# VHH binders against q6mzz7r34to333: the designs that were tried, part 13

Target 1, 300 residues: q6mzz7r34to333
Amino acid sequence: TFKDETFPAADSSIGQKLLQEKRLSNVIWKRPQDLPGGPPHFILDDISRFDIQQGGAADCWFLAALGSLTQNPQYRQKILMVQSFSHQYAGIFRFRFWQCGQWVEVVIDDRLPVQGDKCLFVRPRHQNQEFWPCLLEKAYAKLLGSYSDLHYGFLEDALVDLTGGVITNIHLHSSPVDLVKAVKTATKAGSLITCATPSGPTDTAQAMENGLVSLHAYTVTGAEQIQYRRGWEEIISLWNPWGWGEAEWRGRWSDGSQEWEETCDPRKSQLHKKREDGEFWMSCQDFQQKFIAMFICSEI
Key: E = the ipSAE of ESMFold2; O = the ipSAE of OpenDDE; V2 = 0.75 times the mean of E and O plus 0.25 times the DockQ between their complexes.

## First folded at step 1 (VHH)

Design f5 (framework vhh_podentamig1)
Fold by ESMFold2-Fast, scan of step 1:
Structure f5 (fold): chain B 300 residues (1-300), chain A 119 residues (1-119)
Amino acid sequence: as target 1 above (300 residues)
Amino acid sequence: EVQLVESGGGLVQPGRSLTLSCAASGFTFSTYAYGWYRQAPGKQRELVAAIYSGSTLYADSVKGRFTISRDNAKNSIYLQMNSLRPEDTALYYCAKITYEWGSKTYDYWGQGTQVTVSS
C-alpha cells in the first residue's frame, strides 16, 4: 500500500497555521477503508456538489469552484481521472491541476487526517462514504504546500487551477448588470460561476442573521425570471459549500418562503427544490446588494 | 435552435375578440411550457397566460376573458382574447418557458404581434 514521503501523514502536511489556530494535537491519519460506515467509494453513481461538505479549513474559495465544476463533465474527466478503491487499488490516487500553462499531475496516498471517526477537513456527505472531494482537497493541499495553504485564498486562483480558463470579475456594487442574462449565457457556454460575500463584523467567515455567511464563497447554480403576482421577478440560485443544515438564506425566495407559496409559475415544481442540500434561491436585487463579486471562468 | 413566430394581431373595437397564434420550430414541442407576454408603450412587459402540460395560469387582469391553449400536432400555442378593452392594447409575445432542458438551455422569445383596441 503506497505511502507518500513527500506529503506524509504528519503535522507538516497540515501546517503550523491550522495546527495553532484550531489547537490541533496528536492528529491521527487513516485510510478510508479504516473509517466506519462501510466500504469506501471514490465516486458513487456520479459526482455532485452535494458530495462536498466543508470541514475545519476556510477553503470555501476552492470548494465553491469545485461545486461549479461538478456541472461540467469535461473538467471532471480531466481532474479526477478514472480511479476506484476496488480496481487496481494500491493506496495511491492521482489528480490534475492547471499550473503555468499546462496540466500537472499530483499524486497522493489516501491517508486523511481525522478527528475520531470523521475527516478533519472536507468530509463525505449523505453517509455514503464517497471520498473524491476529500482526496482532491488533499491533492490541492499538497500542490500549494499544506492544508494551511488552503486556509483563506482567492476564487480566481481556484477557478484557474481547476480549468486553465479566463476570469471575468463582475463587481456587483459598481453598476447594474443583467444577472439572469449573464448567468444563462455563461452556463450555455459551459463556464464555471462563483460569487463572494464581503467581510462582516470580524475578519473571519461568520453566519449572519439573514442566513448568508460573511467573507465566504458560493457557487452560482442558475438564474431565472419567474412569475410573481401580476408581473415577474428575477431570481438566482446559489450553493453553500458548508453543506446541508448550516447557514442558508432566510429572505425572499428562500426555502419555505411566502413567494414560493404564492407564485403560479408553471415551472414552480422544476425550480423549487427540496431544502436539504445548502442550495437556495434569492432575488437578483438582494443578491446584487448582499454579495460583492461574481466570477465567471470561461475556456480560452 | 428554437424559433417562435407570432401572428393574429390587429385593430379591433372594444368588446370584440381576437385569436393570437404562435408557431414553434427547432425542438420537441410537447415537452415544454409556453406563455404569452405583453408590453404596452411606457410599461413593463408582463406575463398574460402560461400553459404547461395540463395546467394553465392567467394574470388577474385577463382572467375569465383570455384562454391559452396548445396543439401539439401543429406545434402551436394560441391565445383566445374575448371582451377586449383599450387597456389590452400592447405588443404580444410568445415565449418558450423552461428552467431545465439540458444544462445549456434558456428562455426564447418571438418578435411579437401588435394588438390595438380602439373605437
Scores: ipSAE 0.000, ipTM 0.089, lowest interface PAE 22.7, mean pLDDT 78

Design f6 (framework vhh_3k1k_2)
Fold by ESMFold2-Fast, scan of step 1:
Parts: structure tokens; C-alpha cells; sequence
Structure f6 (fold): chain B 300 residues (1-300), chain A 122 residues (1-122)
């Protein structure tokens, strides 16, 4: 079974910043097959943003970009390649990132830092034992230096590192933008779309009373015009890489809101999903007021 | 290019009030969160108050909560710190800061002003 000597199962791979901030000591490392919950899978069924659950690193900037990537199969094949825990398994995994004008392959072993029986950083959701997000995070940590180097970052850096594309930065408070048109055009082109909230009461990402997280990155998963009462409204769909319902928008068009009960739109059943999975809808007006930036990453 | 200029510092007796101002230039002020810091003689620079880019969120260090109020006027490119019920331990040079946000958990302080002296003494 492969052991990566260049990124060892040691404190050096975590880095001093996270070790000190999270007060970590004697961190244990385990391969997925040694974790409870049944046999591990690299990809179960297919990739999905719902495979991702952020852990102890503040790498929402990377995970939001990754969530968008799950909707674009062209990037999946280039980055994740064809790999398995069953076929030709040797404890080695490979990923590609864009660096300095070219695709660079990063090799890792599948030892992951754990706290008890759970991964310290990105972890599988709901006992599905699906590890592609955990291993990809480890590969990105190796590329940047350590897990500490994932702790806070720029959305545009993650978007470029995952695609080799170009960024359009939309300043939501500065310029008029037709958000539904922009999102639909970008989605049709296969672009990655992410957005970010402004700072809140502290220097850390914090869940606010309205359900949004301050100083946080989100994936934009869609936008639509919807019939409401005697007119129409524009709404936008977002996913929080925290991956749980306590950090979902609670305002207009949120899960359980009056707007969903009152709408006569024939697409209601397709658009409205009452799940506590980090995904929610909100009005484009509220989005433009509550978020600070939207980033669209397109191929050259 | 980017410049922050603090003003309003003075000598005040305990229990008095002062309003500090920080005039910003060289950037789109409304796009940035702003903070006030202070540094007392022989001590490290400490955070005092912060206000989000949209002005909807404010935060304060515990020792000044209820006595200090941060606000901003984006039309005038100015952030303010209203200080009430001043104590001798509030004596310090007060600094205005603009910071760059890295998403996840941290902000980076990329520009500071020269500071304005506040002295609370009888």
C-alpha cells in the first residue's frame, strides 16, 4: 500500500497554523478502508455537490468552486480521472490542477487526518463513505503546501486552479446586472459560478439570523423567472458547502416560505425541494443586497 | 494612491465623549469593510470596532461595547467612531484600517492610517 513520503501522515502536512488554531495534537491518520461505515467508494453513483461536507478547515472558497464543478462533467474527467478503491487499488490517487499555464498532476496516498472516526477536514456526508471530495482536498492541500494553506483563500484562485479559465467578477453593489440572464448564459456555456457574502461581526464565517453565513463562499446552482401571484419574480439558487439546513436562507423563497405555497408556476415541483442540504432559493433582489460578489469562470 | 486620514483625537476628562473620523481616498469605499484599532503606550495594537461594507453589521471589542459606536457615510467616504463615557484606559492612538477579505475565516489588513491620539486624563 502506497505511502507518500513527500506529503506524510504527519503534523507537517496539516501545518502549524491549523495545529495551533484548532489546538490539534497527536492527530491520527487512517485510510478510508479503516474507517467505520462499510467499504469506501471513490465515487458512488456519480459526483454531486451533496457529496461534500466542509470540515475544520475554512476552505469554503475551494469547496464552493468544487460544488459548481460537479455540474460540469468536462472538468470532472480531467481532474478526478478514473479511479477506484476496488479496481487496481494501491493506496494511491491522482488529481490534476491548473498551475502556471498547464495541467499538473498531484499524487497522494489515501491516508486522511481523523478525529476519532471522522475526518478532520472534508468528510463524507450521511455515512455514504464516498471519498472523492476528501482526497481531492488532500491533493489541493499538498499542491499549496499543507491543509493550513487551504485555511482561508480567494474564490478566483480556486476557480482558476480547477479550470484554467478566466474570471468575470461581478460586483453586486456596483453595477446593474441581469442576474437570471448572466447565470443562465454561464450555465449553458459550462462555466463555474460562485458567490460570496461580505464580512460579518467577526473575522470568521458566522451563521446569521437570516440563515446566511458571513465571510463565506457559496455555489450558484441556478436562476429562474417564476410566476408569483399576478406577475413574476427572479430567483437564484445557492448551495452552502457546510452542507446542512441550519445554514440555509430563511427569507423569501426559502424552503417552507409562503412564496412557494402561493406560486402557480407549473415548474414548482421541479424547482422547490424541501431538503436541509445547504441548498436554497432566494430572490435576486435579496441576493444582490446580501451578497457582495459573483464570480463566473469560463474557458478561454 | 490609497489613503486613510484619521482625525478627532483630543485630551478629554474621564466620562467625556469624542467622535473620530477617518477619511478614505483612492478606492471604492463602499466595497470595503472598515475597522478601528488602538494602541496604548507599551501595548500591542488591538481591534476596537468593525463595520461591514454594506453597513448592516457592526462589531465591538467587549471593553468598549455599549460605549462606542461605529458608523459610515459612503457618500462622504468616511467611517466614524463615536466614543462615550471615556475611561483612562481608553488612552491610545486610534487607527483606521481597510482590509481585504479572504473567504472562509480571515481578513487581511492592507491599508492603515497614521492614527489620531486620544488621551483621557484629568
Amino acid sequence: as target 1 above (300 residues)
Amino acid sequence: QVQLVESGGALVQPGGSLRLSCAASGFTFSDYAMRWYRQAPGKEREWVAGISSGGSTTSYEDSVKGRFTISRDDARNTVYLQMNSLKPEDTAVYYCARYTIKYGSETFYDYWGQGTQVTVSS
Scores: ipSAE 0.018, ipTM 0.367, lowest interface PAE 6.2, mean pLDDT 83

## First folded at step 2 (VHH; framework vhh_3k1k_2)

Design g1 (at its last look DockQ between E and O 0.48; V2 from the best seeds 0.00; counts 0 for: pae E 5.7 > 2)
Fold by OpenDDE, look of step 2:
Structure g1 (fold): chain B 300 residues (1-300), chain A 120 residues (1-120)
Amino acid sequence: as target 1 above (300 residues)
Amino acid sequence: QVQLVESGGALVQPGGSLRLSCAASGFTFSYYSMRWYRQAPGKEREWVAGITWGGSRTSYEDSVKGRFTISRDDARNTVYLQMNSLKPEDTAVYYCARGYLPSTKGFDYWGQGTQVTVSS
């Protein structure tokens, strides 16, 4: 099986800074097939943002972009290509990123850093044994130099690295924006959409009482105008790359909110999901207040 | 207390070069991304460049790409902005800012600024 000597199964691939911060020692590297849980899959059924679960790296900036990428068939195919653990498997995986005005291929082996048979960073969700997120994260880490280099970054960079596109920054506190229109237009165009929360009361990313995480990146997955009482309200759908319910909005239009019970909108059943998967709705008003910026990355 | 002190601002001719420095203190410098902003007279403060935790990733506004380079020395708690091929439109007060991911627009502390004037 292939071994990548340029990104070895060693501490150097993790990076000293992250090793120190996380107090990691004796990191073990294992191939997916050597991990418990059954046979591994690169992609199971289809690619989905829900396949992503953030791990030990503060790489929400990348994962949010990745989450958005999953909604664009062209880009996700470009980046992930067709690969498998079963057909012509050699422990080698290839990914593409946009760098310096061109698509570059990054080759990795499928050895992943683990602790107690669990991935240190992005991990397969539940019993899925789907590893495309883990391997893609590793490939991006290699591109940047190490997993430490994933530890904090710029949303803008991730978006460009995944698309080669142009970013439009929407400052949510500075100017009025028709968010529903912007999101719908961007989505239709196949653009990637992410957003960011500001710093909280602490200088670290923290889960807040309202369910949001400070200093954190989210994927914008949609926006709608919804009937509410005698009028209309604008709502926006977001996805937290943490990928579980504890990290979801708890205010208006959240999964368990009263607004969903009160609305008579015929699309209620379609829009309202009661899953603990990191995806949630919130009002555009609350979004503008609680987030600082939205990023739309469009193809040139 | 958190302190950011910019230096290196000067009057230079178009096409000239200048290197700005920002000395940081009062916090663990290496754990923070750093940014440069600038504010021209009568204009709003605008983001210029950012460098991530660890220093491996940099980002720039379009108008300065290829001309400006942001770097950091964690051992000296200093972030730099190398400015080449300066233009009159680069005239502004340049500010150093502390920030975190995920956005280049995020910040929590500013320096006092240093004046950069590009004029013939």
Scores: ipSAE 0.028, ipTM 0.456, lowest interface PAE 4.8, mean pLDDT 91
Fold by ESMFold2, look of step 2:
Structure g1 (fold): chain B 300 residues (1-300), chain A 120 residues (1-120)
Amino acid sequence: as target 1 above (300 residues)
Amino acid sequence: QVQLVESGGALVQPGGSLRLSCAASGFTFSYYSMRWYRQAPGKEREWVAGITWGGSRTSYEDSVKGRFTISRDDARNTVYLQMNSLKPEDTAVYYCARGYLPSTKGFDYWGQGTQVTVSS
């Protein structure tokens, strides 16, 4: 089995700043087959934001960036390639990132940092044992120099490194934006789309009464006009990388709201999938009020 | 409550140097990225430089690369902008800002600003 001498399974690959700031101790490195939960898979089905789980030290901004890459299937082959934990497995995985005008291959071994029996950063969804998100995170950490360099990095730079695109920052408390058109145009172009909430009543990320998380990054997954009460409303869908329904928006168009029961739009069943998976709809009006920024990274 | 107080703005000659400071209070400074923005008369506020929490990575607007250096001192809750080889085009009110997230280039608070004027 392969052991990467240039990004070893050691504290140097995590980085001193992160170890100290997050009080990380007792970190060991294990290959996915040595973790509980059954046989590992690289990709069990097609890639999905629902394969991603936040671990204790994981970054919401990086998880939101990972979630956004699933919006364009071309990144499955481009970045993740065809890899597995089965036939011809040697503990080696490779990924591509955009660097200096070209796609660059980054090779890693599959030893992941863990505490106890759990991945320290990105985790596979507990029933799926899919490791592409954890391994992609490690590859990006290697590209940057360490998990610390990833942790202290910028979301906007990560979006560019995943796509080779150009970042556009939209301040949502500014002049009106046609959100449905902007999101649909960006989605059609294969762009990565994320957004952020402002500070809440404290200076830490916390779930608020309305179900949003303050100081937090989300993936934008779609936008639609929907028939409602003899007219049209604009709605936007978001994914929370915390990945649980208790932290989902509880206002208009949320997963349990009266708006979904009252709409006669023929696409209702297509748009409203009631699950505890971190994805939800909200009105574009509420989005512009409750969020402070949207980030679009569009491929050149 | 969150406070950001910029200082160090002055009148300087072209080619000169200046160091701006931004004292932060009312939040856990080490958890946040910090940024400098500037606004010249008749222009929109523009991003100049950013530094991630923990200080491991910096980023700069193209026109200031190689001339400006952003840094932070988490023990003193202060972010700095060292400005070298100043040009008349650098004349602006400079603002520091706290990011929306620890690792974004956006902002949710900014200070009152400090005036930098580059002329002979």
Scores: ipSAE 0.021, ipTM 0.470, lowest interface PAE 5.7, mean pLDDT 82
ESMFold2 (binder alone), look of step 2: mean pLDDT 84; pTM 0.856

## First folded at step 4 (VHH)

Design k1 (framework vhh_8emy_2)
Fold by ESMFold2-Fast, scan of step 4:
Structure k1 (fold): chain B 300 residues (1-300), chain A 121 residues (1-121)
Amino acid sequence: as target 1 above (300 residues)
Amino acid sequence: QVQLQESGGGLVQPGSSLRLSCAASGFTFSSYGMHWVRQAPGKGPEWVSSISYSGSNTNYATSVKGRFSISRDNPSKTLYLQMNSLRPEDSAVYYCAKGLSFYQTSGYDYRGQGTQVTVSS
């Protein structure tokens, strides 16, 4: 089974910054087949943003971009390639990233840092034992130097590194923007869309009373006009890479909100899902007030 | 304690070039975006250029695009601004600035003491 000596199963691959900040010691490294939960899969049933669950690193900037990528088939094959734990498995995986004007292939072994029986960083879905997000995170960590180099980064860096595209930065506090038009136009063009919240009381990401996370990156998954009372409202859909259950918007148009009960829009059943999956709706007005920037990554 | 020390300014004629440097310390340089900001006498600060933490993405104010080039060397914790085809209106004190967060491109929380650039005949 392959062992990558250039990015070994050692503290050097995690990096001193993250080891100190998270007070990590005696980190264990395991291949996916040695983890509980059944046989590992690279991809099971298809790729989805819901395969992604952020762990101990502050790499939401990367994971939000990755979540957007799962909505765009043209980037998946180039980056993830065709790989498996069952066919021609040798403990080696390959990924492509855009770097300085060209696509670069990064090779890794599938040893992952673990705490007990759970991955320290990106974690597989509870039911699927899918490892493509965990392995891609490892490959990106290797490309940048270590897992510590994922701990704080730029959304625009992740978007470009995954696509080779061009970034449009929309400053949400400048002038009002037609968000529904911008999101629908970008989505139709196959662009990746992400957004970010401003800093809170601390220099780290933290959940706020309204359910949003400060200093955090999200994936934009849609935007719509919806009938409401005697008129209409604009709403936007976001996904939090923290994933399951916690830190979902609790204001207007959230899963349990009165707005969903009062709307007579014929698309209500299609748009409104009552799930704790990190995905939620909010009004575009609240979005412009609570978020600081939206990034659209497009091919030229 | 965050410290940013600019150097490389001077008096030059229109059409000349200068390269500014900024030595950073007191924070994890490779984890933050960096900016160059300038301030002419009697004017507020004007954003000039920004660079992502990795150096892969750069942005420029319209007034300097095509003439200025921002770069960084993370191992040496140094930020650079290569200024070509300088114009009298580029005269200002140039400040190196630390980005607010890893994901934000236009905000900053610390800046150095600045280096004076004067473009005149």
Scores: ipSAE 0.000, ipTM 0.218, lowest interface PAE 12.1, mean pLDDT 80

Design k10 (framework vhh_8emy_2)
Fold by ESMFold2-Fast, scan of step 4:
Structure k10 (fold): chain B 300 residues (1-300), chain A 121 residues (1-121)
Amino acid sequence: as target 1 above (300 residues)
Amino acid sequence: QVQLQESGGGLVQPGSSLRLSCAASGFTFSSYGMHWVRQAPGKGPEWVSSISYSGSNTNYATSVKGRFSISRDNPSKTLYLQMNSLRPEDSAVYYCAKGLSFWDTSGYDYRGQGTQVTVSS
């Protein structure tokens, strides 16, 4: 079973900054096969943003970019490659990232930091024990130096490191831009789309009364014009890497909102997915007021 | 400064057709949904039709459905209302109206000066 001496199962791989800021102690390292919940899977039924659940690191910037990437199948095999916990397993995994104009392979062992019976950082979200997000996070931590180097990183850096693309930054607190057209055009082009909220009452990401998280990165998953009353509203769909319903928007066009009952749009059943999975709709007006920036990463 | 200038109204006989135009300026026309609203003598304003920013979606009041057709030409910043099979009850001042915001066409916040349509024998 492979042991990576260059990124060992030790506090040095977590980094002193994160150990101190999160007050971590008694961290142990386990391979997925040694974790409860059944046999581990690298990928089960293809990749999805719903495979991802953020843990103790403030790496939402990376996970939001990763969530967007799951909507673009072209990146799956380039970054994740063909790997398994059963076929040809030796405790070694490899991933590709874009660095200095080229794709670079990063090799890791599958030892993950845990406290108790769960992963300390990114963890499998549902009961299928799917570990591609956990292992990819570890590989990216190794590439940058440690898990501490993922803590409070930059969305633009993650987007480029995953694609080799070019960033368009849309400043939301300025003259209006056609968000539905921008999102649909970017999606058709195979671009990754993410967004960020401004600071709230604290210096950390915090769930607000309206259900949004302050100082946080989200994936943009879609945008549509929806029939409402005598005309239309523009709405936008977002995914929170925290991965649960308590961190979903509670305003207009949210899962339980009156707007979904009032609309006669024939696409209502296709658009309104009432699930507590971190994904939600909101009006483009509220989006432009509550978020600070939207980033579109286009392939060269 | 939003400017909406309607034209094409007039006096016609029942069963006739008219095409109304609205020239828009002072805002990014292609980014807003648009409405036609009318007001008959002694009555309040009545919504007639709406069109999305791209022109892909349209909606009509029950009273005009099948007779009126709304369209737009974004390059020329012009909104149109084709009115067929006109009836005396269609007599009103017709106003071009701008959707509430870039994102919301469920109402309107600005209307033009209007163009008079009179349908009588």
Scores: ipSAE 0.000, ipTM 0.351, lowest interface PAE 11.9, mean pLDDT 82

Design k11 (framework vhh_8emy_2)
Fold by ESMFold2-Fast, scan of step 4:
Structure k11 (fold): chain B 300 residues (1-300), chain A 121 residues (1-121)
Amino acid sequence: as target 1 above (300 residues)
Amino acid sequence: QVQLQESGGGLVQPGSSLRLSCAASGFTFSSYGMHWVRQAPGKGPEWVSSISYSGSNTNYATSVKGRFSISRDNPSKTLYLQMNSLRPEDSAVYYCAKGLSWYDTSGYDYRGQGTQVTVSS
């Protein structure tokens, strides 16, 4: 079983910032096969943004980019490669990132920092035991230096590191933009789309009264024109990397809103998912007012 | 409260190098993009360079590109500007400035008191 001496199961791999901020000491490291919940899987069935649950690091910027990446097979295959816990398993995993004009391979062992019986940072959801997001986070931490180096990142850095592409920045408060057209055009082109909220009352990410998180990165998962009353309204779909059981938008077009009961759009049952999975809809008008920026990362 | 203290300025001859430093306090330094801006006597402020919160992305004004290098050390809460091949037109008071947000370095909401750089023979 492989042990990576260049990124060891030690405090140095976590870094002093997170060790102090989270008051961590004598952190335990375990391979997925030693965690409760059954046999581990690198990927179970297929990958999905819903495989991702953010843990103790403030790396939403990276995870929002990952969420977008799960919708694009081209980048998924290049970064994740073909790997398994069952076939030719040796405790070693490999990932590719774009760095300094080229794709760089990062090798890690599968020892993960744990608190009790769950991963300290990115974790698999209940019972599915999928570890590709956890291991990819570890690989990115190694590339940048430590898990502490993932703390409070920049969306543009994550998007470029995952794609080698170019960023279009849309400043939502100053740019005239047809959001539905922009999102649909970018999605058709295979681009990654993310967005960010402005600062709240503190200098940290925190849930606000409207259900959004301040100083936080989200994945844009779609946009649609929906029939509403005598006409049409534009809505946008977002995913929060905090994942299941965390804050969600409470305004218009949220999971429990009256807009979903009033609409007669034949796609209603397909668009409206009343679940606590971190994904929600909101009007494009509210999006443009409540978010500060949208980033589109395209191949070129 | 937010405080930014620049240092490292001085009088140098054309072709010389200087490294400016900026010590930051009163906010979470590692969570914000940072800028260097300068102002020569009788002129408005000119943006010089920006760096993302992580240090991975940097931008430079055309007038200094290839000669200046911006960097940061998050553990020590310090911003740097390495200035090489200095020219008389680089003479100005140099200010470090705090970015508006962690993901956008296009503007700033606070700047320090400045450090004077004079390039003359």
Scores: ipSAE 0.000, ipTM 0.171, lowest interface PAE 15.5, mean pLDDT 80

Design k12 (framework vhh_8emy_2)
Fold by ESMFold2-Fast, scan of step 4:
Structure k12 (fold): chain B 300 residues (1-300), chain A 121 residues (1-121)
Amino acid sequence: as target 1 above (300 residues)
Amino acid sequence: QVQLQESGGGLVQPGSSLRLSCAASGFTFSSYGMHWVRQAPGKGPEWVSSISYSGSNTNYATSVKGRFSISRDNPSKTLYLQMNSLRPEDSAVYYCAKGLSYFDTSGYDYRGQGTQVTVSS
């Protein structure tokens, strides 16, 4: 099978900063077929943000943009191409990114850094072992230099690198904006939408008491007006790339909140998915207070 | 220890151009957004321009849009500001500044010593 000598299965591909910060030594590299969980799949059924689970790198900025991209079918074939672990498999995978005003193709082998039979960085979330997010992360690491170069990046850079589009940055604390209208308009136009929380007590991402993560990037997955009591409330849906069993919003409109029990909106069963999948609703009012920015990436 | 060292300032006539440089060390330059901030005598700091970690996204204050151009060279760990059509009101000490975090372009936590730009006869 193919071995990429330009991005080898070695510490140089991880990078010294990340090796030191995470205290990594003697990292093992394995192809997906050598990992437990059954035969690997590049994509099973279709791509979904729920295929993604962040690992040891602070690359939520990239994963949040990727989560938004999964809602836009036009990007699937351009970026991921048609690839498989069965048909024409040679241990080689290709992805496209926007760089310096043009689309560039990045080729990688499918050796992934592993710790204790689990991928060190992005991991397959579902039991069916889908590897497109893990391999795309490796390709992006190669494009930028190493996995260390994914560590602490900018949301707007990931959005542009994945689309070639232009960014609108909405500063939530100082910009008067109709969030439901903005999100619905951007979604209709095929734009990618992400957002970010401000710094907490430290300069690293950490879970806060309200369930949000500080210094963290999220995907905006929707916004709606919902019937509540005698009136209406505006709510926004977000996805955390940390995924299963991690921090989730605990305030109003969260999965177990009383607001969902009290609402008589006929769309309640469609909007309220009571699952530990990293996706949750919150009021637009709380969103504007607790997040710092929302980024909309549009094509021209 | 974070170090940012600006250079390229000087005295020029209105309508002239200058190119400022900032040499960075003590942090992973390619992982942070960077800013140019200026401070005129008797005034507070004014944000001038920002660039993302990769260089793909740039922003400018309205007062300099179309005249200034920010760029970076990650291999050499250097930030640049190309200033064209300089005006007397551009006179200030120009500071190179490191962004707060990997995704936060709203502020900075370190700035260099500054380089003086004076636009006058």
Scores: ipSAE 0.000, ipTM 0.203, lowest interface PAE 14.6, mean pLDDT 80

Design k13 (framework vhh_8emy_2)
Fold by ESMFold2-Fast, scan of step 4:
Structure k13 (fold): chain B 300 residues (1-300), chain A 121 residues (1-121)
Amino acid sequence: as target 1 above (300 residues)
Amino acid sequence: QVQLQESGGGLVQPGSSLRLSCAASGFTFSSYGMHWVRQAPGKGPEWVSSISYSGSNTNYATSVKGRFSISRDNPSKTLYLQMNSLRPEDSAVYYCAKGLSFYDVSGYDYRGQGTQVTVSS
């Protein structure tokens, strides 16, 4: 079973910043086979952003980009390759990232830092025991130096490192932006779309009164015009890498909002039900006011 | 100050066509959705049609769908309503109305003086 001596199961791979900030000591490392919940899978059924749950690192910038990437089959195949815990398993996994004008391969072993039976950083959702997000996070940590080097990064860096593409930065607090057109055009082109909230009362990501997280990155998953009253409203769909059951938007077009009851849009069932598994909708007006930037990463 | 000036109304026979125009000023026309609303004597306002700030999306009341067409020309700051196959029931004062915001075309906060449309033999 492979042991990666260049990125060992040791505190050096976590890095001093996270060890001190999170008050971590004597961290235990386990292979997925040694974790409860049944046999591990690299990918179970197919990949989805819902496979991802952020843990103790402030790497939402990476996970939001990764969530967007799950909708692009080309990058999925390029980065994740064909790997398994059963077929040709030797405790070794490989991922590709874009670095300095070329794709580079990063090799890791599958030992993950844990507390009790939970992964410290990205963790699989309890039902599926899928480890591709956990292992890809470990590979990216190795590429940058340590898990501490993932802590408080830039969305633009993650998008480029995953695609080799070019970034369009849309500043939301300027003039109104045609968000529905921008999102639909980018999605049709296979581009990755992410967004970020501004800082809040502290220098850390925190759940706010309205249910959004400050200093946080989200994946943009869609945008639509929805019939409302005698016209329509423009709405945008977002995914929080913190995962289902964490902080949720509580404003207009949230899962339990009156807007969903009042709308007569024939697509109501399709739009709301399609995204009820941890995604949320909000008005484009609230989005432009509450978020600071939207990033679109396109192929060249 | 927001100003909306409707024109193009008149007295026509059933089955006729009319094109209403609305000249807008005092706000960034291209940044707002717009509406046509009508009011018949003794009745409350009835929403007729809406159009997005770009003109890409439109919506119509069931009573006019397939007969009326809303459009806009942002460079000239003008909103239009093409009314075909007019019926006596379409007789009303037609108002041009400014949408609530760039993203919200579910209502309006200002309407013009109106233009009278009368469909009668």
Scores: ipSAE 0.188, ipTM 0.627, lowest interface PAE 4.5, mean pLDDT 85

